# VHH binders against Phosphoribosylformylglycinamidine synthase subunit PurQ (purQ): the designs that were tried, part 35

Target 1, 271 residues: Phosphoribosylformylglycinamidine synthase subunit PurQ (purQ), of Archaeoglobus fulgidus (o29008)
Amino acid sequence: MDREEIKVAVLRMEGTNCEDETVKAFRSLGVEAEAVHIKQFYSDMIRFEEQRSVFDYQCLVFPGGFSAGDYIRAGAIFSARVKSVLRKDIEEFIKMGYPILGICNGFQVLVELGALPGFDEDKPLAEKPEMALAMNDSSRFECRPTLLKKESEKCIFVKNLKKDVVMFPVAHAEGKVVFPSGKEDEYLERLTSNDQIVFRYVDEKGDYAGYPWNPNGSFYNIAGICNATHTVFGLMPHPERAFFGYQVGRREGYGDGYCIFRSVVDYLEKL
Below, E stands for the ipSAE of ESMFold2; O stands for the ipSAE of OpenDDE; V2 stands for 0.75 times the mean of E and O plus 0.25 times the DockQ between their complexes.

## First folded at step 24 (VHH; framework vhh_3k1k_2)

Design ze2 (from y4 with T106E; at its last look DockQ between E and O 0.51; V2 from the best seeds 0.00; counts 0 for: pae E 11.7 > 2)
Fold by ESMFold2, look of step 24:
Structure ze2 (fold): chain B 271 residues (1-271), chain A 121 residues (1-121)
Amino acid sequence: as target 1 above (271 residues)
Amino acid sequence: QVQLVESGGALVQPGGSLRLSCAASGFTFSRYAMRWYRQAPGKEREWVAAISPYGGRTYYEDSVKGRFTISRDDARNTVYLQMNSLKPEDTAVYYCAKSRTYGHWESFDYWGQGTQVTVSS
């Protein structure tokens, strides 16, 4: 499709407050992007011109929050509302091959919805969550740059990424990737064999390391995963805060997060 | 190449019912939003009802909410408008329309020839 016809919804609710960076990132790439309140998809109390369908868009983003307390509260409330009112729409959206991105609390939303790890192409939303994002091992809010090794060649969000290691910041208290007890090795094999592990935390040498390089204690240093069709992607670090060079201390150009957003646009232009 | 053919318009008494159909061809029907519009003599065309791609959401203009129901059958490439409790103010030529691009309901191109609905006062 033509780039001018691509439209991205960055979802919001009362209390979410981090959607602006994501909207700006997509707009700078020449696509339409807007913050869309979840009520615009289902409420009769919204004026007609403000009503929306999920299918008015070719990409959905579940953004992160802005502070420790607000991230936890907003994420949990957001998850519950998405599941109650958008589940069927999201299932069809995924089946249509349209990308969904979950950042930080948004990753938690995708997990709670059953969209990630998302092993089954024919049933892209599991009936119950198959993983969790638990409290950081440190029991602290972690706010720092992180280094992430690209692990997937098939994930559409990293298709054009030229570097093996990128830098995105984290800001969370609950980012620890956890799989069902006793099934960790099974899940790891399923994710690895279908190229669903997208980013893993590494140190400055590119080696898998513990705290502080793995800031939350995630199993296998996992920072982000995608579903079986490689079109639904969740990660704890914030690529939207590393999109412009100025966000990461560069004079000009873009940060490492640029390629995440560019990859979405490239994918949709070919779709 | 895109073709929309409306049918089912008729003369009906107030309080009556009609079902309009719009047969579509020349595009991947399920991926596009569809709308019904109407135009009374000497008036501008106005929006009536809309349905999202794949049928997940329906939308209605206030004056028809609760009386009209839009639906789609993607297997038959057809959109319907069930019109109940018809009033003289519903008299118009009814058109179906296809969104300009898939997923975008705010911009509609391609109109059928229309079907006349007349509600005798």
Scores: ipSAE 0.000, ipTM 0.308, lowest interface PAE 11.7, mean pLDDT 84
Fold by OpenDDE, look of step 24:
Structure ze2 (fold): chain B 271 residues (1-271), chain A 121 residues (1-121)
Amino acid sequence: as target 1 above (271 residues)
Amino acid sequence: QVQLVESGGALVQPGGSLRLSCAASGFTFSRYAMRWYRQAPGKEREWVAAISPYGGRTYYEDSVKGRFTISRDDARNTVYLQMNSLKPEDTAVYYCAKSRTYGHWESFDYWGQGTQVTVSS
């Protein structure tokens, strides 16, 4: 696929306004990207030129920042709306191998949609959520840089990531990865065996550590996971806020988040 | 080289039906939105119907809703326009176009020579 032909949709809903960084990131890579309101996918009461289909795009992004104070609720509402009108399309989109990225609240949305952990390749969206992003153990909004160790070699979002440890900022109150009670070991085994753990929180030495290095208390220090096909990826930290060098205190160049977006583009170019 | 070839136009009586076809070549058909235009004598060209890639979301001009159906066969690189309950005001040259880039988006390019549809008693 020609890079110039690649189209990315950053999905938004009423009250969301944090999609700009993600759009900018993709555009900087030479692909077309736009913020798309969910109503554009189903409403006939808008101009033809404003109407969209999921299949108008080769990548979907559920961004962070849906709500400043109610992340879980926002994710749940967004997911419910998406599920009601786009379930089949999203499933087919995933089956086609097109990538979906969920950042922070977007990770929550993907979880609520049943897209993650997404163990069933034939049913990309589970009927009900199979994991949760719960309140941080600190019971506080965590806003800080985090260090993440790359764990997956199969996830398409990290194919171009050469660094072992990257820095992405977090900004959330409900980012704790939680699996069904009593099934933690089972889920861990499934994720590990299929290389679905993408990032884990680490300290400055690259070791797995608790708070504050694990800011939310996630099980097994998980910061991000992908589905069984490795094309749907959700993470709590914000790679879009670490895309440009100036975002991470550099004068020029790119931050560690660059590789996430570049990996998507490279994947699509070869698709 | 992109090519679009329309066919199926004919003279029909009011209330009749026609099915237009547009055979496409020279591009990955399934990735592009397709649209039908029509131009009546002395009028501006107007879009009639559109269909998105793969998933096949369809769009229609108000005047043809409920009467016309756009569809596509990606295996045959063909887009169709089923026209039912035809009216004299549907008389026009019908053109097929593809989206400029993958997906729906704003602009369409490339069209064939068109096919004449005449509805008259």
Scores: ipSAE 0.219, ipTM 0.649, lowest interface PAE 2.3, mean pLDDT 91
ESMFold2 (binder alone), look of step 24: mean pLDDT 84; pTM 0.855

Design ze3 (from zc3 with A33S; at its last look DockQ between E and O 0.46; V2 from the best seeds 0.00; counts 0 for: pae E 13.6 > 2)
Fold by OpenDDE, look of step 24:
Structure ze3 (fold): chain B 271 residues (1-271), chain A 121 residues (1-121)
Amino acid sequence: as target 1 above (271 residues)
Amino acid sequence: QVQLVESGGALVQPGGSLRLSCAASGFTFSRYSMRWYRQAPGKEREWVAAISPYKGRTYYEDSVKGRFTISRDDARNTVYLQMNSLKPEDTAVYYCAKSRTYGHWESFDYWGQGTQVTVSS
């Protein structure tokens, strides 16, 4: 499809405050993007002109920045509302091959929705969450730049990423990737065999290291994963805060986050 | 280049029926919601009906509910408005519209030339 026909919805709810930079990022690529409150998808009490459908869009984004301090709870609330009113639509959306991005709190939402790790292609949303983003091992809000090694060649969000290591900032208290107890090896095997690990934390040498390079203590240094179809992607770091050069101390050009958004657009152009 | 061409407008008696057509080109028709508007003399243009690309979900203004039916044929890039039980107050120029931005139902990038519908005894 033509780039100008691409429509992106950045989903918001009460307390969401990080949607603007994501909208701006997509708009800068020449596609249409808007912040959409979840109630616009189901409420009959709003004006017709304010009503939205999931299928009016070709990409959905669950952004970060949900209520300061309780990201897990916020994600749970958001996911519960989405499940109650949009479960079937989201499942169909994923089956259609349309991309969904979850950033920070959005990653939490995708996990709570059962969209990630999303091993079952025929059931894009699990009945119950199958992983968790837990409190950081440091028990602190981590706010710092992180270095991420690209791991996946199949994830559509990193198709245009040529760099082996990128820099995205993190800002979270609950970003620790945790798999069900006793199933860590199984999950790792499933993720790796299907190329679903997208980013892992690394140090300045590109090596896998612990704190502070792994700021949250995530299993296997995982910073982001995608579902089995590689069209749903969640990550804790913020690519939207590393989109423009000026965001990363450059005078011009783009940051490493640019490639995430550009990859989405390119994917949709070919879809 | 986006084009919308309405047709089917006519003079009919009260209680009569008409079917309007809008032929679309210049964009991926199947991906857009299409809308019908009408403008009566001396009145503001008002939306009449809308249809989503997904499962053909339809929306109507209250005054036309039960009488008008919007539909689409994606293979023909055409949207239709079946108008039954027409009333004199339905007299207006009817326009087909494409939304400029998805989700912004108030914003339109293209309109057709319109087709005149007159309901009179």
Scores: ipSAE 0.018, ipTM 0.402, lowest interface PAE 6.1, mean pLDDT 90
Fold by ESMFold2, look of step 24:
Structure ze3 (fold): chain B 271 residues (1-271), chain A 121 residues (1-121)
Amino acid sequence: as target 1 above (271 residues)
Amino acid sequence: QVQLVESGGALVQPGGSLRLSCAASGFTFSRYSMRWYRQAPGKEREWVAAISPYKGRTYYEDSVKGRFTISRDDARNTVYLQMNSLKPEDTAVYYCAKSRTYGHWESFDYWGQGTQVTVSS
């Protein structure tokens, strides 16, 4: 598809706060991107020029970040709204082969929707959630840089990645990846056999390590996963806060998050 | 090159019906939303109806709800506007457009030359 035809929707509602960074990242790559309030997809009480269809876009982003004072309640409200008004549209969007990115709270939304771990290509949204993002082992809001090792070759979001280990910040209280009790080994085997583990937390030597390198205690150090078609990706760290060099203490250029967004554009141009 | 060709406009009595067609080429029609717009003499161009590429979900401007129906035939790369219970205020040049923008009228991307609909007694 031509780059001029690519449009990205970054969803927002009351309580989201990182959509502008995500919009700016995509716009800097030369594609159209906009923050879209979730009501614009379903309300008939707004002006037509503000109404939107999910299918007017080729990429959906559930952005990261909520204000620290209300992140748990706001995230639950956002997830419930998405499930009630967008579930069927998102299912068909995935079947069309278009990418979806969930960052931090957005990863939680994709889990609640049944889109991740997303084992079944033909039924991309599970009826019930098959994993959870639980409270951090520290019982604290964790706000720190993290080092992430790339684990997937097939995930479309990492195809442009030039490094084996990248740095993205985290800011969350509920980031601990857990699977159903007694099924952890089964789920790990399913994820690894289909190349669905995308990032794992590592230390400065590139070794899998506990706290503080694994800041939430996630099973198998998982920081991010994708679905069976490798087009729906959720992660707890914030690549949008590591896109421009100035966000990560560099005078110029880009941070490691650039390649995540560039990979989406590259994928869509080939689609 | 994207091309949109409208047809079916005519002179019609009040209360009558017309079916407009828009033949599309130069893009993968089934993946894009399509819209109808109209422009009456001395007025700004206004949207009339839109149809998404998925499940044929449709949207209408309030003044045409219940009277107009937008539809699409992806196999023939064609979008239609069935107009019933026509009124003199429906008199306009009707344009189809390929647009997936956030709904601003200038952001329709591609247009045809239009087809004239005239409603008189």
Scores: ipSAE 0.000, ipTM 0.216, lowest interface PAE 13.6, mean pLDDT 84
ESMFold2 (binder alone), look of step 24: mean pLDDT 83; pTM 0.857

Design ze4 (from zc3 with Y54F; at its last fold request DockQ between E and O 0.01; V2 from the best seeds 0.00; counts 0 for: pae O 5.2 > 2, placed apart)
Fold by ESMFold2, fold request of step 26:
Structure ze4 (fold): chain B 271 residues (1-271), chain A 121 residues (1-121)
Amino acid sequence: as target 1 above (271 residues)
Amino acid sequence: QVQLVESGGALVQPGGSLRLSCAASGFTFSRYAMRWYRQAPGKEREWVAAISPFKGRTYYEDSVKGRFTISRDDARNTVYLQMNSLKPEDTAVYYCAKSRTYGHWESFDYWGQGTQVTVSS
């Protein structure tokens, strides 16, 4: 499709705070992007001109950043609303091959929706969550740069990455990837076999390492995964905060996060 | 290259029903929002109903809510307007329209030739 016809919805609710960064990132690439409050997709009490359909867009982003005091409750409310009013539309959206990105809290939304790990192409939304993002092992809010090794060749979000290791910041208290007890080896095999592990935390030498390099204690150092069709991607680090050079201490140019967003645009132009 | 051909307009008694069709060609129909407009003699063209791409949402102007239903058949590249409980004020030429880009909220730059609906007698 032509780049002028690409439209990205960055979902928001009360307390989200990273939607503006994501909107700016996509707009700088020449695509239309807007922050869309979730009620715009279902409420008929909103002005006609502000009402939206999921199918008005070719990419959905669930951003991170709940600045409300009740982080867990706010994320759970958002997830429950998405499941209640958008589940069917999101299922069709995925089946149409359109990309979905979940950043930080947005990764949790995708997990709660059953979209990740997303093993079944025919039923892309599991009825129950098959993983969780648990409290960091430190029991603290972790706010720091992280180094991430690219592990997937098939994930559409990393097709334009030229580096083996990228840097994205984290800012979270619940970022620890966990799988159901007793199924860890099975899930790891399924994810690895279908190239669904996208990023893993590494140290400055590119080696897998514990805290502080793995800032939350995630199983297998997993920082991000995608679904079976490689089009739904969730990660705890914030690529939107590493998109422009000035966000990462450079006067000009781009940070490592640029290629994540550029990869979406390139994919959609060929879709 | 975009073509929109409306049909189904007729003379109908008050309280009657009518179904309009709009056959579309020259573009990937399922990816665009569609609207019905109408224009009564001596009046400006007004929006009646809209439908988002694919299986999206439907929208209606207040005076037709509950009486008119817009729908689309993407396999047949056709948008429909089911009109029930027709009133003399519904008398107009009805036009099918396609958005310039995706989305029901955008400018609609392509129209058909229209089909006449007359509610009397």
Scores: ipSAE 0.264, ipTM 0.676, lowest interface PAE 4.4, mean pLDDT 87
Fold by OpenDDE, fold request of step 26:
Structure ze4 (fold): chain B 271 residues (1-271), chain A 121 residues (1-121)
Amino acid sequence: as target 1 above (271 residues)
Amino acid sequence: QVQLVESGGALVQPGGSLRLSCAASGFTFSRYAMRWYRQAPGKEREWVAAISPFKGRTYYEDSVKGRFTISRDDARNTVYLQMNSLKPEDTAVYYCAKSRTYGHWESFDYWGQGTQVTVSS
């Protein structure tokens, strides 16, 4: 489709107000983007002009930064609300091949929705969460730049990413990727075999390392994963905060986060 | 600081048995895969056995399958290598290593000083 026809919804709910960076990122790429309150999708109290459908958009984003440390709780609440009113629509949205991005808290939401790791193409949302983003091993809020190695060649969000290692900032207390106890190897095999690991934490040499390079203690240094169709992507680091050059200490140009958003747009243009 | 200290190496006769221990400290032991590898004089280092932190899954080099057993005691932060039916070709310095990443092995970044195992008649 034409770029000018692309519309992106950055989802929000009560108490969230950190959608602007993501909206700005998409708008800078020449696509329409707006923050959409979840109530706009279901509430009859909303004016007709403000009512929305998930199908009004070609990309949904669950943004990060809307919680001040209670990420799991915030994610759970948001996901519960979304699940209660938009489950079927989101499932259809995913089946249509439209991309969904979850950043930080948004990653948590996608996990709680059962969208990630999303092994079943025919059931995009699992009945129950199949993974978790747990408390950081450091037991503290981690706020720092991180280096991420691109792992996936199939994830649509990194199709335009030529750089092997990118730098995105993290800001979270609960970013530790955890799989069901006793099933870690199984999950890893499934993720790897289907190229669903998108980013892994690395050190300055590009090597997989523990803390502090793995700031949260994630299993296998996983920073982000996508679903089986590679159209739903969740990551703990914030690409939207590394989109513009000025955000990453450059005078001009773009940061490494640019490629994440550009990849979405390019994907949709070809869709 | 990560520390791995191997012990148990000795001179034994062919057919003998030996149990190596590796005491670990400085990291959350239970979350890392552990590996034994060995290096004989003039040869490249080769992995011998590995143990996952999950379900006690173990992996062995073909040459030691059925003879060696790797195990771990997370409460004691110790990994073991029970070596039975030892052969002269098992002579080497044995090293203990931890995986670099949590939960799974891909690379190993720490190892101890090693312990000498000599199998000779």
Scores: ipSAE 0.022, ipTM 0.385, lowest interface PAE 5.2, mean pLDDT 90
ESMFold2, look of step 24: ipSAE 0.257; ipTM 0.659
ESMFold2 (binder alone), look of step 24: mean pLDDT 83; pTM 0.851
OpenDDE, look of step 24: ipSAE 0.021; ipTM 0.345
ESMFold2, fold request of step 26: ipSAE 0.122, 0.203; ipTM 0.604, 0.639
ESMFold2 (binder alone), fold request of step 26: mean pLDDT 82, 82, 83; pTM 0.841, 0.845, 0.847
OpenDDE, fold request of step 26: ipSAE 0.000, 0.000; ipTM 0.243, 0.248

Design ze5 (from ze2 with S107K; at its last look DockQ between E and O 0.36; V2 from the best seeds 0.00; counts 0 for: pae E 8.4 > 2)
Fold by OpenDDE, look of step 24:
Structure ze5 (fold): chain B 271 residues (1-271), chain A 121 residues (1-121)
Amino acid sequence: as target 1 above (271 residues)
Amino acid sequence: QVQLVESGGALVQPGGSLRLSCAASGFTFSRYAMRWYRQAPGKEREWVAAISPYGGRTYYEDSVKGRFTISRDDARNTVYLQMNSLKPEDTAVYYCAKSRTYGHWEKFDYWGQGTQVTVSS
């Protein structure tokens, strides 16, 4: 599709206020993007012009920063609402090949929706969550730059990423990737066999390391994963905060996060 | 070049039914919301119904809810308006419209020539 036909929705609910950077990122790429309250997708008690459909858009983003403090709970609440009113639409949206991005809290939402790890292509949303983002091992809110190694060649969000290691900042208390007890090896095998691990935490040498390079203690240093179709992507670090050069201490140009958003646009242009 | 061509307008009796069609061309039809408007003599043009891309959601003005149904066939690049239980107050020229760049809420539209619907005994 033409770039001017691309529309992105950055989803929000009560208390969310971190969607602006993501909207700005997409708009800077020449596509339409807006923050959309979840109520706009199902309520008929609002003005006609404010009502929305999932299918008005070609990309959905669940942003970070839903609430200060209880990220898991916020993600759970948001996911529950989305699931109650938009489950079928989101499933169809994914089946159509339209991309969905979850950042930080958004990653949590995607997990709660059953969209990730999303092993079943025919059922994009599992009936129940199949993984979790738990409290950081440090039991602290981690706010720092992180180095991520690109692991996936199939994920559409990293198709234009040429760098092996990128820098995205993290800001979360519950970012630890955990799989069901006793199924860690199984999940790892499934993820790796289908190229669903997108980013892993690394140190300055590009090696897999523990804290603080792995700020949350995630299993296998996983920072982000995609579903089986590689069109739904969740990550704990914030690429939208590393989109512009000035966000990463550069005078001009773009940060490493640019490639995430550009990859989405390029994918959609070819879709 | 965007083209919208309405058809199906006719004279019908109160309580009758009509199905309007709008054939679209010159753009990726499935990516755009489509709308029906109507303009009665001496009145302002008003929106009647809208449908999102892929038909994900439909919208109706209050006066036509339960009587009119908007639908689309993306394979045929056509949007439809099924009008049932027609009333004299439904008499108007009906127009098909396309959103300019994104969703149904966009203000700038492309328009067809319109088709006359007359409901009279």
Scores: ipSAE 0.642, ipTM 0.845, lowest interface PAE 0.8, mean pLDDT 93
Fold by ESMFold2, look of step 24:
Structure ze5 (fold): chain B 271 residues (1-271), chain A 121 residues (1-121)
Amino acid sequence: as target 1 above (271 residues)
Amino acid sequence: QVQLVESGGALVQPGGSLRLSCAASGFTFSRYAMRWYRQAPGKEREWVAAISPYGGRTYYEDSVKGRFTISRDDARNTVYLQMNSLKPEDTAVYYCAKSRTYGHWEKFDYWGQGTQVTVSS
């Protein structure tokens, strides 16, 4: 499709606060992007000009960003609303081959919706969640840079990454990837065999390491995964906060997060 | 080549009903929002109703809400407007339009030729 035809929806509700950075990232790449309150997809009380359809867009982003403290589990509240009103729309959206990105709380939304780990291409939304993002092992809100090793070649969101290790910041209290008890090795094998592990936390030498390099204690150092079609991607780190160079201490240019967003645009242009 | 052809307009008495059809061709119909507009004599063209891609959501101008129903049949590439409880104020030429979005977006790719609806005694 032509770049001028691409529209990105960055979903929001009360309490979300990172949608503007994601909108700016996509807009800087020359695509139309906007923050869309979830009510705009279903409420009759919204003026017609402000009403939206999920199908007006070719990419959906579930953003992160909640204040710490009282807002632990804010992703679960967002998830419940998405599940109640948008589940069918999102299922069809995935079947059309359109990308979905979940960042931090947005990753939690995708997990709760059953979109990740997303083993079944024919049933892209599992009826019940198949994983969880649990409280960090530290029992604290972790706000720090992280180093991430790219583990996937098929995930559309990383096709344009030029280096094996990137840096994105984290800011979360519930980021520990866990799988159902007794199924951890099975799930790891399924994810690995279909190239669904996208990023893993590493130390400064590129080695898999514990805290603080794995800031939440995630199983297998998993920082981000994609679904079976490699088009639905969830990660705890914030690529939108590493998009512009100034966000990562550079005078000009781009940070490592640029390639995540560039990859989406490139994918859609070929779709 | 995109083509939109409206039909079903007629002369009808107040309180009557009509069903308008818009046959579409030349594009992947299910991927696009469809809209109905109308233009009364001496007035600007006004939005009436919209339906999302794949028919999941519908939207209506306040003056027709509860009386008009927009629908689509993606297998037949057709959008419909069922008009009930018609009033003389509904007299207009009715147009369908193809759009990538709905609401106040006026970026129409294509516009039908219209069908006349007249409501009088």
Scores: ipSAE 0.012, ipTM 0.365, lowest interface PAE 8.4, mean pLDDT 84
ESMFold2 (binder alone), look of step 24: mean pLDDT 83; pTM 0.856

